# Designs tried in a protein design chat: VH-VL binders against Uncharacterized protein ycf23 (ycf23). Part 36

Target 1, 265 residues: Uncharacterized protein ycf23 (ycf23), of Porphyra purpurea (Red seaweed) (Ulva purpurea) (p51373)
Amino acid sequence: MTISSKISSDFDKQSALKVITGLNNFNIPQIKQMALASEIAKVTYLDIVADTDIIKEVESVSKIPICVSAVKSKELLKCQKTGVNILEIGNYDCFYEQGRLFHSEEIKLISKETRNLLPHATLCVTLPHILKIEEQVKLASDLQRIGIDMIQTEGKSTSISKTDHLSGMIQKSASTFSSTYTVSSKIRLPIISASGISSLTSPIAFLYGASGIGIGSNIRRLQDIGSMVIYIYEVQAAISSNHNIQQNINHSIQSSKISHQLIPY
Below, E stands for the ipSAE of ESMFold2; O stands for the ipSAE of OpenDDE; V2 stands for 0.75 times the mean of E and O plus 0.25 times the DockQ between their complexes.

## First folded at step 16 (VH-VL; framework fv_ecleralimab)

Design y5 (from v5 with light chain S51Y; at its last look DockQ between E and O 0.70; V2 from the best seeds 0.00; counts 0 for: pae O 3.3 > 2)
Fold by ESMFold2, look of step 16:
Structure y5 (fold): chain C 265 residues (1-265), chain A 122 residues (1-122), chain B 107 residues (1-107)
Amino acid sequence: as target 1 above (265 residues)
Amino acid sequence: EVQLVESGGGLVKPGGSLRLSCAASGFTFSEAWMYWVRQAPGKGLEWVGHIKSKEDGGTTDYAAPVKGRFTISRDDSKNTLYLQMNSLKTEDTAVYYCATYDESGYFAMDVWGQGTLVTVSS
Amino acid sequence: SYELTQPLSVSVALGQTARITCSGDNIGSYNVQWYQQKPGQAPVLVIYYDYDRPSGIPERFSGSNSGNTATLTISRAQAGDEADYYCQVWDSDTYVVFGGGTKLTVL
């Protein structure tokens, strides 16, 4: 197991939260705002594009743990050499829009190579939403055997509109939650649910077996650090409420010896 | 020294069959994906197909022109890769290479055999 | 059905720099390999993963890859560099894809 001590506590408590800036995001001022907001709110870690200049810029303003994302093992290796040890193969959104798809065999080869090159780094792999659920489960199982440390689920990219309703947000997140539920029933690795997650929908991820969530686009569109921090606090409050519910469920299961209590004398 | 040696090429009539072999040495054959690549006279390189390692399921993939006619197999106990070619056509005439990766990466082929010529003609 | 396009031929004066291009949609998201093939010989890997050199390949050979174009660069071209050159990627749907090849002539 090679989960970084910088993040492992939050994953062990099933309360991990990462902020995702995006694989196609090179907007340094915005990334710095997101890093500062994440540090103020005590987010578990920040996920940025695998770019050594952007790593340096984030480190100039924040001590938040950094994860880098890429689709090529050599880009991850370059970033690890600067001291970043949380690495992700994934965040495929910008490639889908350009017609570049990733399927199981290519992802497995990238993952095996990355693990071989970096035997001690923390590796997370995103399951492409374009794969059918049964193929996502098979891929996750194969990645576990390869020695990947964490799995991320994703949903289809959805635009945010001013007229979005609560039911619409739940429907937009259904893809990633369905993947989380199905995959968590079959593998032991920590699962991060991402794509369209909000304070309203974040508890669903944990009920479905996630150990953490990723949020990005809803934060990126905010105009200042204060608004970003408030949004993150709302998500964190929802996570804390879910843990109270989980404690109540566990207590009820242990205290529910109904057959014994209902047995007549 | 990592080495691949193809054999089994020759003359065959259209509709005939031929089996190519690729003897491997100097690396852990059972852990490697193995590739067949061909080159028609005066033409470029063309991927024919590949077979995965045993760990990855041992399954095969083929280029469209040969799918259903060619079968790739491997014998890990003999460190040998095979290409069974059935229903041969004149357009299958080519030098056939066996290839794999060694010191590079999974997406590259840094080890090639010298090739074996297959000629399909009446 | 991923496709790679190369020029049919490139000429370079002895001692000068040759550049051979390989075009493909989003090729920058792939690991690009380059092979050298001399007449009657098997291909030889000269660049892999966009810019890495196998052992034994002179540092005159370099590569780059971004956007829709990958480039093989041969500095200080020598007579022995005269060969056919193929680019290659590994694609999720088409698997191993080669470019059509470029004949490099050293003048």
Scores: ipSAE 0.785, ipTM 0.903, lowest interface PAE 1.1, mean pLDDT 89
Fold by OpenDDE, look of step 16:
Structure y5 (fold): chain C 265 residues (1-265), chain A 122 residues (1-122), chain B 107 residues (1-107)
Amino acid sequence: as target 1 above (265 residues)
Amino acid sequence: EVQLVESGGGLVKPGGSLRLSCAASGFTFSEAWMYWVRQAPGKGLEWVGHIKSKEDGGTTDYAAPVKGRFTISRDDSKNTLYLQMNSLKTEDTAVYYCATYDESGYFAMDVWGQGTLVTVSS
Amino acid sequence: SYELTQPLSVSVALGQTARITCSGDNIGSYNVQWYQQKPGQAPVLVIYYDYDRPSGIPERFSGSNSGNTATLTISRAQAGDEADYYCQVWDSDTYVVFGGGTKLTVL
């Protein structure tokens, strides 16, 4: 139930970096590349699908902490037995395209069941972007009461955000930051900002209250380990360069109405 | 031994009311979600509604066909589940089962009562 | 609303393997339960969470769930396996959803 010292330290320093391979990613060669890149770059932890075979493959090339993601408690239970570091309920983005939505009640039940089954595991839960911001806050609060250890924001996915255009990147990241800011103001759990995060926007996430950031989409598009490492370095460099800058952005956030405009209702 | 026993079924005219009871034993009733499921003669299983435990808010949800007419409640001190059925229709004719989970999680029903027959007829 | 579709009937020869399917959109992302019901009796949970068996249920009963189809498999079919079988899921919008049921006949 306690977050590992290394991960906790990175959270406290607001420098935690999570590499996300994808909940529906079963491409072992690619996952291994991402794992190795993560090892080289010394990221905080790697997120993979809850699969014991994939865990084994990752462990063969990397010793960084592992997070597994699933939407079923039994899958997480199976993986927990392997000694993974974090169990995550979420990363629902792959389900949206299939018309499978996860609402607050179901997430709470899965979370409660998982916590009951795994009272000492480190648990993370993703807040679905399909929820209104008020619903996300409520869900986060409920999850905190359930005993979840950390929260991840998902951010809005749009057709524009699927492109690498600046406008799409800004929109996607803005949604993520809005969720991060609003939720972090209401709960005490560390928050991982994951959607729309790049080397350009990664420093901003921490200003909005994130304890860590998650990156994945852009890394998955890269074809070799070297490129992946370079990309991660860029993100890490950006974080480091802006680490000493803390700005009060409350007024800007409130005035921009980002929560109302960019988060789907 | 976990056990559920339904009672209160019978013949009622359309527009009438009936209250079913489900007596629970062998488990901590107050901590359990409870379900009502019905089955019309020769038909399949149909979810009627459920009531959550007090810990989980004690809230109720209902199937669309019975919403607004049926009310589920519980008395934890008596280990009893209730189904108040108002404005009954002929299509409400069915065997009504109460159910709960045991080894499974929230989303399954491990234990069923024997059922009680409700017949709505003129 | 979320819906589950089952075949109306399935036949199996004594000692053979029966497979009963339950179809739903992306049902693989759900936890699927299976219930057995014999005439004049209450349903009995035989599979939960796709493949787990309650205590007392024979190993002949197994379940799988992937993509758009969940399957209940009954190996070495016995005469006593003749019953109606229902699949069920929990949906966040409609909560408890049952399939239409499948009548299994053992020949």
Scores: ipSAE 0.058, ipTM 0.652, lowest interface PAE 3.3, mean pLDDT 90
ESMFold2 (binder alone), look of step 16: mean pLDDT 94; pTM 0.960

## First folded at step 17 (VH-VL; framework fv_ecleralimab)

Design z1 (from y2 with heavy chain S53D; at its last look DockQ between E and O 0.86; V2 from the best seeds 0.85)
Fold by OpenDDE, look of step 17:
Parts: structure tokens; sequence; C-alpha cells
Structure z1 (fold): chain C 265 residues (1-265), chain A 122 residues (1-122), chain B 107 residues (1-107)
């Protein structure tokens, strides 16, 4: 199936928000909390590990569109049969610490195989941050050729994990913005910017060509649904505020009769 | 019927060269990645290298022990895979198999030849 | 480089169940294949993608893969099952990786 109208609309509006529970997250209670928070906050879609039991648990508490992530095509195939909305090859971050790396060739093979098995599914593929920017661009182009529907960028993990460290927060998102900017200029697919995104940095992703953003690590650290919802609201508010600012700027430019050609926005 | 048939094996002295061929039939050869795998006498299976199809760039990769000495190539018009082996060593002595996948997946080798024996000895 | 470890040998009584393990770091994130090789013959794929069977392979052959261990299970072992068995994965750095092989003896 093609990208759903709601998700596509959010992409077009540059307001799409993806909540990522984690590829290695099998904590059902936590996943359900995140799912419920996502439902309450009306995020665009939820990303969970490709597991049919987990899908069932999520569906019991949320009607939010579901994306499942895996690194094996057969796992995605099993989940596709349950009626999930998006199948993703990626979210490799949990493997890096263990020394398991996914390079371009393997990702291409998995993608090709998955598309062959699921010719009508909505497919997303994560670009590993371990790849150079040029390699990411090449991979993205190849994936577009293979028939992938959307791309997710991945950022480098930093040793600074505290949310109260402003410079660290900016640095965490820097790599994914670079990837987003460079890749978006070379492909036509919607791009989800993920890894290190916060309420502070979420608007920046859209300025660099993102169709949506993915958040996960900061939500996973929260202990209750209420906190999760509030966090999501903060991100959504930041995105909305940025859009309003942009509109105001455009209006001011128009009212001043300054040519838009002179404004490199 | 899908099949692979290796040929070109034989006795060669250390430092010598040998070229193996693998004739493919029963499937679209030009669209398949092709693999060489060898097995020394009484030992296990060892990947030698592979060549991608033209759509994937037709590039090659090799195992460390043979890199720089062995070259894999293909002639899609003849449905033939080749392994050029130069600077052969005694440890290269093995049965050499060509293998590929057929409609199962890219990561599995479900089609194997019967192998050809290469003996490197002074 | 990525490595797969198999036991050197496994014995099973006729009609019983044999289990051959293949260990590797995060092997669960790989598609694991199993090959059977009888003396003087080429390898034969018996399991692919962890648990799928090629056409012609008996249902007695099954596979599983999770965590750091993949397992080939041969139920109702027959004399003809005596062979060497190899596990295999495709790795991003080393590409095709085989285990050391396990000799299965049917008693």
Amino acid sequence: as target 1 above (265 residues)
Amino acid sequence: EVQLVESGGGLVKPGGSLRLSCAASGFTFSEAWMYWVRQAPGKGLEWVGHIKDKEDGGTTDYAAPVKGRFTISRDDSKNTLYLQMNSLKTEDTAVYYCATYDELGYFAMDVWGQGTLVTVSS
Amino acid sequence: SYELTQPLSVSVALGQTARITCSGDNIGSYNVQWYQQKPGQAPVLVIYYDSDRPSGIPERFSGSNSGNTATLTISRAQAGDEADYYCQVWDSDTYVVFGGGTKLTVL
C-alpha cells in the first residue's frame, strides 16, 4: 500500500512525528505506555520491533498507525500480514554497541528482498550513521531505485546523554541534520530525521529537508505516561511554533514588497 | 533443471596459475550473484569470493587469504563463472565449488556444483 | 572478523532427535543457513533463513535462531542423516561466513 493519507499529509506539512520504542525493546509494559502516550498526543505513527505479540499489545491500547522495524525481511513479512502500516528496515542503534554493523550492501540486499516479497507494502529504510555522507547519499539513491517509500536518517550517539546540557543536545542532532540536508537534496523520498531530536532541535530538521522527525530515547527514559505525553506535547509545540514563525516571516516579506528571490530561505 | 558444473581443476606447482570455470544452466545467470567456496581435504567450507550481477555493479569481493591472487569474473553471454588463481600455494589445495541462489534469498546458496579438485604440490 | 562456532561432533541414536548448535555474537540478527554434506558430495542446503526448508528437505529438519545461538534440529534421525553439517551467515564485513562444521554420527 501507498503511504496513508494522514501520514502523507503530515509529511507535506512537515509536522510528522514518529515515536520509536526501540528495535531491541521487548518491554511490553513500557511499549504500551509509549503507545498510549502516542495515542493521547496524536503522533503520526509509532515504531515498534517486528513482533506479532507486541503488535497485538499495542493495538489493544492505541489506534495510532504502526511501523515495525527489523533487520530481516522474513520478520517484516510476518508482521505485514497483521496489517501494520509501515515496515522498516533499520533502527540499527541497538546493534552498534555490540559490534554488529550494517553496511550498504547488506541493507540493499535486505531491501531488495523485502520489496520483492512485499511489492505493495510501505517500506522505510534507515541510513546507518556509520556510513560517510557520500555513502549515505549513494545508498539512499539505490534504495529509491529499489522502490523504498521513505528514508530515515540516523545520528551518531554521543557520550553526553543529559537533556539539560544544551550543547550536547545540539551535538546529538547535528549528524542527523547533516544527513537529512545532504540526502534530501539528492532523492525525492520523504525523510524522517531521527536520533538526538528534542523539542529544541526538532524544528531544525524540517528546515534541512525532513518530512518528519523520530523521537525515542528521551521518551524511553520517562517513567510514566503523563511525562511521556508532556514531552511529546513539547516537541509538537516546538514544531508548530516554527511553522508559525515561518509564516510570519513570509507574510512580512510579502507586506514589505521585498522580492522572495532576494531571500535565500 | 538448475545446475552448476565446475571444471579446470588439476595439479599445479606452487607459484603456478590455474583458471576454473563454472557453467550455469536452468536459471537466469546474468541476474544472480555467484560464489566460489572451497574445501581443503578433511577440512570445512571456506568462502573464496563472489561476484555481483550487473545490476548491482558486477563488483567482486574476496576472502583475505586469496585477495590479490585470485580474480573472479563472469561472462553472462556464456552463462559462465570464472576463478583465475595466480601465485598458488599449497594451502590453496581444495575442492572448489561454485554456488548461487535460486529464488530463495540472497543470503543462502541453494545451488552448488559438484566441485573441481585443485592440488598444489611441488 | 565474524566467526561461527560449532561442536566438532554430535551423536544420536537411530530414531532420536539430534541438535547441532551454531554460536556467534548476535547471530540472531543474521539469517542462518545450514548445509548437509556427505562424504564425497557437494553441500546441500537443508535450512535457510533460520527455519525455512528448501523443497525436497524432510520435515524432520528444522531450525531456530535467537540471541547468540542457532540450532539445527533433526528429529527421528535416520542412518542417512549421518553427515557433516555447516552453519552459514552473510556478514557486512566478511560476507559469507561458515561454521567449522559438525560431524553427526547416527548410532
Scores: ipSAE 0.883, ipTM 0.940, lowest interface PAE 0.6, mean pLDDT 93
Fold by ESMFold2, look of step 17:
Structure z1 (fold): chain C 265 residues (1-265), chain A 122 residues (1-122), chain B 107 residues (1-107)
Amino acid sequence: as target 1 above (265 residues)
Amino acid sequence: EVQLVESGGGLVKPGGSLRLSCAASGFTFSEAWMYWVRQAPGKGLEWVGHIKDKEDGGTTDYAAPVKGRFTISRDDSKNTLYLQMNSLKTEDTAVYYCATYDELGYFAMDVWGQGTLVTVSS
Amino acid sequence: SYELTQPLSVSVALGQTARITCSGDNIGSYNVQWYQQKPGQAPVLVIYYDSDRPSGIPERFSGSNSGNTATLTISRAQAGDEADYYCQVWDSDTYVVFGGGTKLTVL
């Protein structure tokens, strides 16, 4: 029921950015590189697998706020006991490849259990892209009732080559944007858009009602911390530019005395 | 003390019908999902179906062998779970248990009834 | 439909350690329960969520779950441990899934 003070300001400003290392990522050197890059760029938080040893390794090189992700409430509880209070049920990417699917009822049970075990932690739940959009809206509504604090949307999971084209990136992100738009119109929780997000596509997430975005695969492909930091800065610049554009549009509408066009807030 | 007590088992001919009841006590029945599990003589445990609480829509799910023939319902004012079994087959011969979770977690059935025997034979 | 596979039987000498396996694709992503059933009785939960024990279950019962295999371990096996043992998960498509059961014989 509460959003951690470590991250709430960026969500309140609709500018939150998280870096996602992935549920099946136990590559300590890569995770540490991503953590360092995230801290240098002042990313809102880092999302890692729910593993207490990996938490310690990240803390050894970074003070960035940590979110842990799992599909089992017990793993989230173990990590919360180390002091992590930002927890996620989701990031199902590696399970789709293995034929392991998550549907609404299982996610609701995991979410109710996690909230019961952790009444004060910040909880985020990912809506599976395999659910039809009307099912995603129903699930998001049920999660809000359960007391989940934030929703993450995702797009179709892929294992496409590192040399993705712009068209491929837009196709990957289309379902997450559709989910973000539809869900944000029906519930009042902050929404994080993930899957295929880059500096080019991040403004779309916010126009469709996101309060934050998640980036992962585009950063994981990079070979060094410097390149990761530059990538993150480019995304942050796009977020900042988007807010400036929205403010300018709102000011122009008020100055023109034309009231038939409204800018979504 | 949390308890579940099944009743209504007996002998029935193929094609017949039978209704089982499960009386619940010691927990908030209206907030729990309730499960039916059966066990044919000398065989393993088999999930039959379940019913959600009202907050989750009160909807049901069934195992493929019984879908369309069995109906699960609940009466929250009486703390009672029901299994209506129609078009019974000899393959439905089993001990029928009701089960639910209590305090250990939603995926753990830590509360079981003693079971009621249903025999489907000529 | 999701399936769980258990050996049909396992034998253990009195005082020794028994291990009963439960195999399923990606079972490590599930919360695995284990039930003990003695003849003519309802099942009794002995392990839940892979490795936790309900109150009253002795610590010689333990569990693990990773990859494609979950294991129930009974150390210092006693005659009273002779029973059928079932693993179980809750799956999004198949809902409650039980393994076929394993008969534990204590010699």
Scores: ipSAE 0.820, ipTM 0.911, lowest interface PAE 0.9, mean pLDDT 89
ESMFold2 (binder alone), look of step 17: mean pLDDT 93; pTM 0.948

Design z2 (from z1 with heavy chain M109F; at its last read DockQ between E and O 0.82; V2 from the best seeds 0.87)
Fold by ESMFold2, fold request of step 20:
Structure z2 (fold): chain C 265 residues (1-265), chain A 122 residues (1-122), chain B 107 residues (1-107)
Amino acid sequence: as target 1 above (265 residues)
Amino acid sequence: EVQLVESGGGLVKPGGSLRLSCAASGFTFSEAWMYWVRQAPGKGLEWVGHIKDKEDGGTTDYAAPVKGRFTISRDDSKNTLYLQMNSLKTEDTAVYYCATYDELGYFAFDVWGQGTLVTVSS
Amino acid sequence: SYELTQPLSVSVALGQTARITCSGDNIGSYNVQWYQQKPGQAPVLVIYYDSDRPSGIPERFSGSNSGNTATLTISRAQAGDEADYYCQVWDSDTYVVFGGGTKLTVL
């Protein structure tokens, strides 16, 4: 990994958490609230739209590490020149709503170009949920070969209008976890699971092979910094509890003479 | 000094076949995706199809009007792109260009051949 | 399939500024190229990635792209700028898409 030791540590401990503001979010007051909440809760990094003015606004109120997201290499390059070194091609959800889709070939061209332009930056690429799982695996493998540093998965909801929030969250999380599980079995890159992540669902991401998670819409719906911080703390507590249980299980297995029969989960 | 040179155009009857070639020089042909673009007389530019490099699987994509009739191939040892056109129709009459990117970016076609005219007429 | 729309023609007085538009749904999410084509010649790239110029293209050629519209701007128009102009994007479903072309006439 070519990121700071603090960020690398979160990924190595399978506890990385990012807050995603969204590619179509230019609401500076809300973004600043999310940045402050992220800093208070000691989130791994904040993921914002690739916009140099928004970077400056976030930096004016927070020391939180910043990742920028875009679908054009030029916007990522422009933002990297301000000192941001975690860059993402992805977070396509606002484009799906507008009928703009991204498939493997376009993503590979953007990714190769971005890697060529920025050989030392930390690059993350989102796998579109519109791709069949076999194509997501192929794309992830190609991205690993291109030299991409991290993969993000995303989920899809098939809920109808006026479906309650919980149903949509469960469908999105099941979709992204399926992608996380399948992709993590085939590639060696850290995987970030996003879509429908909450304190309820976050432990599942790590059991399925994620090194980190991304949360966005569930935080954006909150009206103030305090409630955002509480939400993030609940997610962090769920992650910590899962790690403690996982350590205890692994320790018990390693202390047993029958450990060859068990598979760590 | 990047160069593309098309050849093989000419007059052909409807239902006939023709094979175009595009000779490349001055860049690493084997690492480039290669594109065919055509322009009917008095009309605009139209993408015909493209072929990926070997690292990306060497696969092809085609515009709907030519799918199943046209085949794009490449010979990396000869730095040559080909377009095999079968079952030609009068609406296939056009100047055919090969095009690719060089150093500006994968979406920017800064390299074009001069074009070769294909006329499909009885 | 993804489509780009350009005006059929644009006229500009010698020395004035010409603007040629290219409309498409969410075109701001694409890298937009502009090509100049003179009769009997191959297209020449004049703007790429919305606003960048290849080597040898004069600074009076500029471009912008946001929302649903990309624009090619030619300031201090010269007789030699008279040509057809095409916008182009690369789309995941339709691949290479060209606009219908705009004939620029310098009066």
Scores: ipSAE 0.871, ipTM 0.939, lowest interface PAE 0.7, mean pLDDT 90
Fold by OpenDDE, fold request of step 20:
Structure z2 (fold): chain C 265 residues (1-265), chain A 122 residues (1-122), chain B 107 residues (1-107)
Amino acid sequence: as target 1 above (265 residues)
Amino acid sequence: EVQLVESGGGLVKPGGSLRLSCAASGFTFSEAWMYWVRQAPGKGLEWVGHIKDKEDGGTTDYAAPVKGRFTISRDDSKNTLYLQMNSLKTEDTAVYYCATYDELGYFAFDVWGQGTLVTVSS
Amino acid sequence: SYELTQPLSVSVALGQTARITCSGDNIGSYNVQWYQQKPGQAPVLVIYYDSDRPSGIPERFSGSNSGNTATLTISRAQAGDEADYYCQVWDSDTYVVFGGGTKLTVL
């Protein structure tokens, strides 16, 4: 395992928090806000699209550990040269609506290729939610054999509600918990649970075997650094409360239209 | 030197059968996915199917037009790829290539045979 | 099924730059390969993974891929560049997908 000591420590403590900016997010001002918020809140690491310009922008405002995501090994290779901490094959969510799907075989090939190119890099791979649980387990096992260092699960929306009510929040994270639980029982790699994770459900992820959680969609909806920090604090508080379930107040924050001074970058 | 050599092509009647072979040399055959690609006269390249290496399960996938009629297999001890073609149709007439990847990556075919012609005609 | 679309033909004057496009939904998310095929010969890989050249392929050949379009660029076109060119991707569902091919004519 090539995971850095700090990140590994957070995994061991089941307190790792990943902020996900989005694979298709090229909004530099927003990414910088998220980076700064992440830095202030001292999250474990920030995930950004595999883009060297974006990496530079993030590094200009934050020293937060960086994970870059891509679906091509070449893109990851390019970013690895900049000294980023984690390279991830995944975060495919932006492709689903466009009809671009990644199945096990393609992911394995990309993973093998990436590991061959980067024998000492920390590699993460997202398990597509479009795969059956059995297929996810098989894929995870294969990825472990290939030499991947960590796995991320993702969820699919099972809720018809677009509100952030308790039931909806639980439903949004249910699939990723199922994946996390099943996969964690079969492999030794740390698992990041992502998709639909909130302050309410974040403690649950760890109960199901997660080493860390990824938050993205909710924080991306926030308009200022202050709100982002508050949101992250909420998640961190939930995580640190010995897996006590706390009510998510993110919706209230968003609805209040609270805005802080924007980063002048 | 990495090389693929196809053989077994020829003239066959509709409904007939033919078995193509692809002899591989110059690389670790047993670790490579192997592909069949065909090209009808005056037409473009068309994927026929592939077979994975043993480590990846040795399973096969086929293009829709040949599924159920064609079977890809391999003998790693002989470094040979096979294409069993049954229930041949006139539209199966083509040059059949075996192809694989080398060291450039898994998605690019930098190794091709010269092809073998299969003609299905009454 | 995933499909790649190429123009049927492209013409270029000797010494000029030819551009052959390959269109596909979200093709930018795929590694695109380009193959050159001359009459009676097997295809030859000229570009792989969007923009990389195999050993022995002239620097005149270059590739790009973004959005919904991949492009093979042949600068300083030579008579010997006249051939059919095929783009190709590896798709999770259809696996190996080829474009319809483009006939490049050097004038």
Scores: ipSAE 0.917, ipTM 0.962, lowest interface PAE 0.5, mean pLDDT 93
ESMFold2, look of step 17: ipSAE 0.859; ipTM 0.933
ESMFold2 (binder alone), look of step 17: mean pLDDT 94; pTM 0.958
OpenDDE, look of step 17: ipSAE 0.874; ipTM 0.937
ESMFold2, look of step 18: ipSAE 0.857; ipTM 0.931
ESMFold2 (binder alone), look of step 18: mean pLDDT 93; pTM 0.953
OpenDDE, look of step 18: ipSAE 0.863; ipTM 0.929
ESMFold2, fold request of step 20: ipSAE 0.867, 0.860; ipTM 0.938, 0.935
ESMFold2 (binder alone), fold request of step 20: mean pLDDT 94, 94, 94; pTM 0.960, 0.959, 0.960
OpenDDE, fold request of step 20: ipSAE 0.914, 0.917; ipTM 0.962, 0.962
ESMFold2, last read: ipSAE 0.849, 0.838, 0.862; ipTM 0.934, 0.922, 0.935
ESMFold2 (binder alone), last read: mean pLDDT 94, 94, 94; pTM 0.961, 0.959, 0.961
OpenDDE, last read: ipSAE 0.909, 0.916, 0.909; ipTM 0.961, 0.962, 0.959

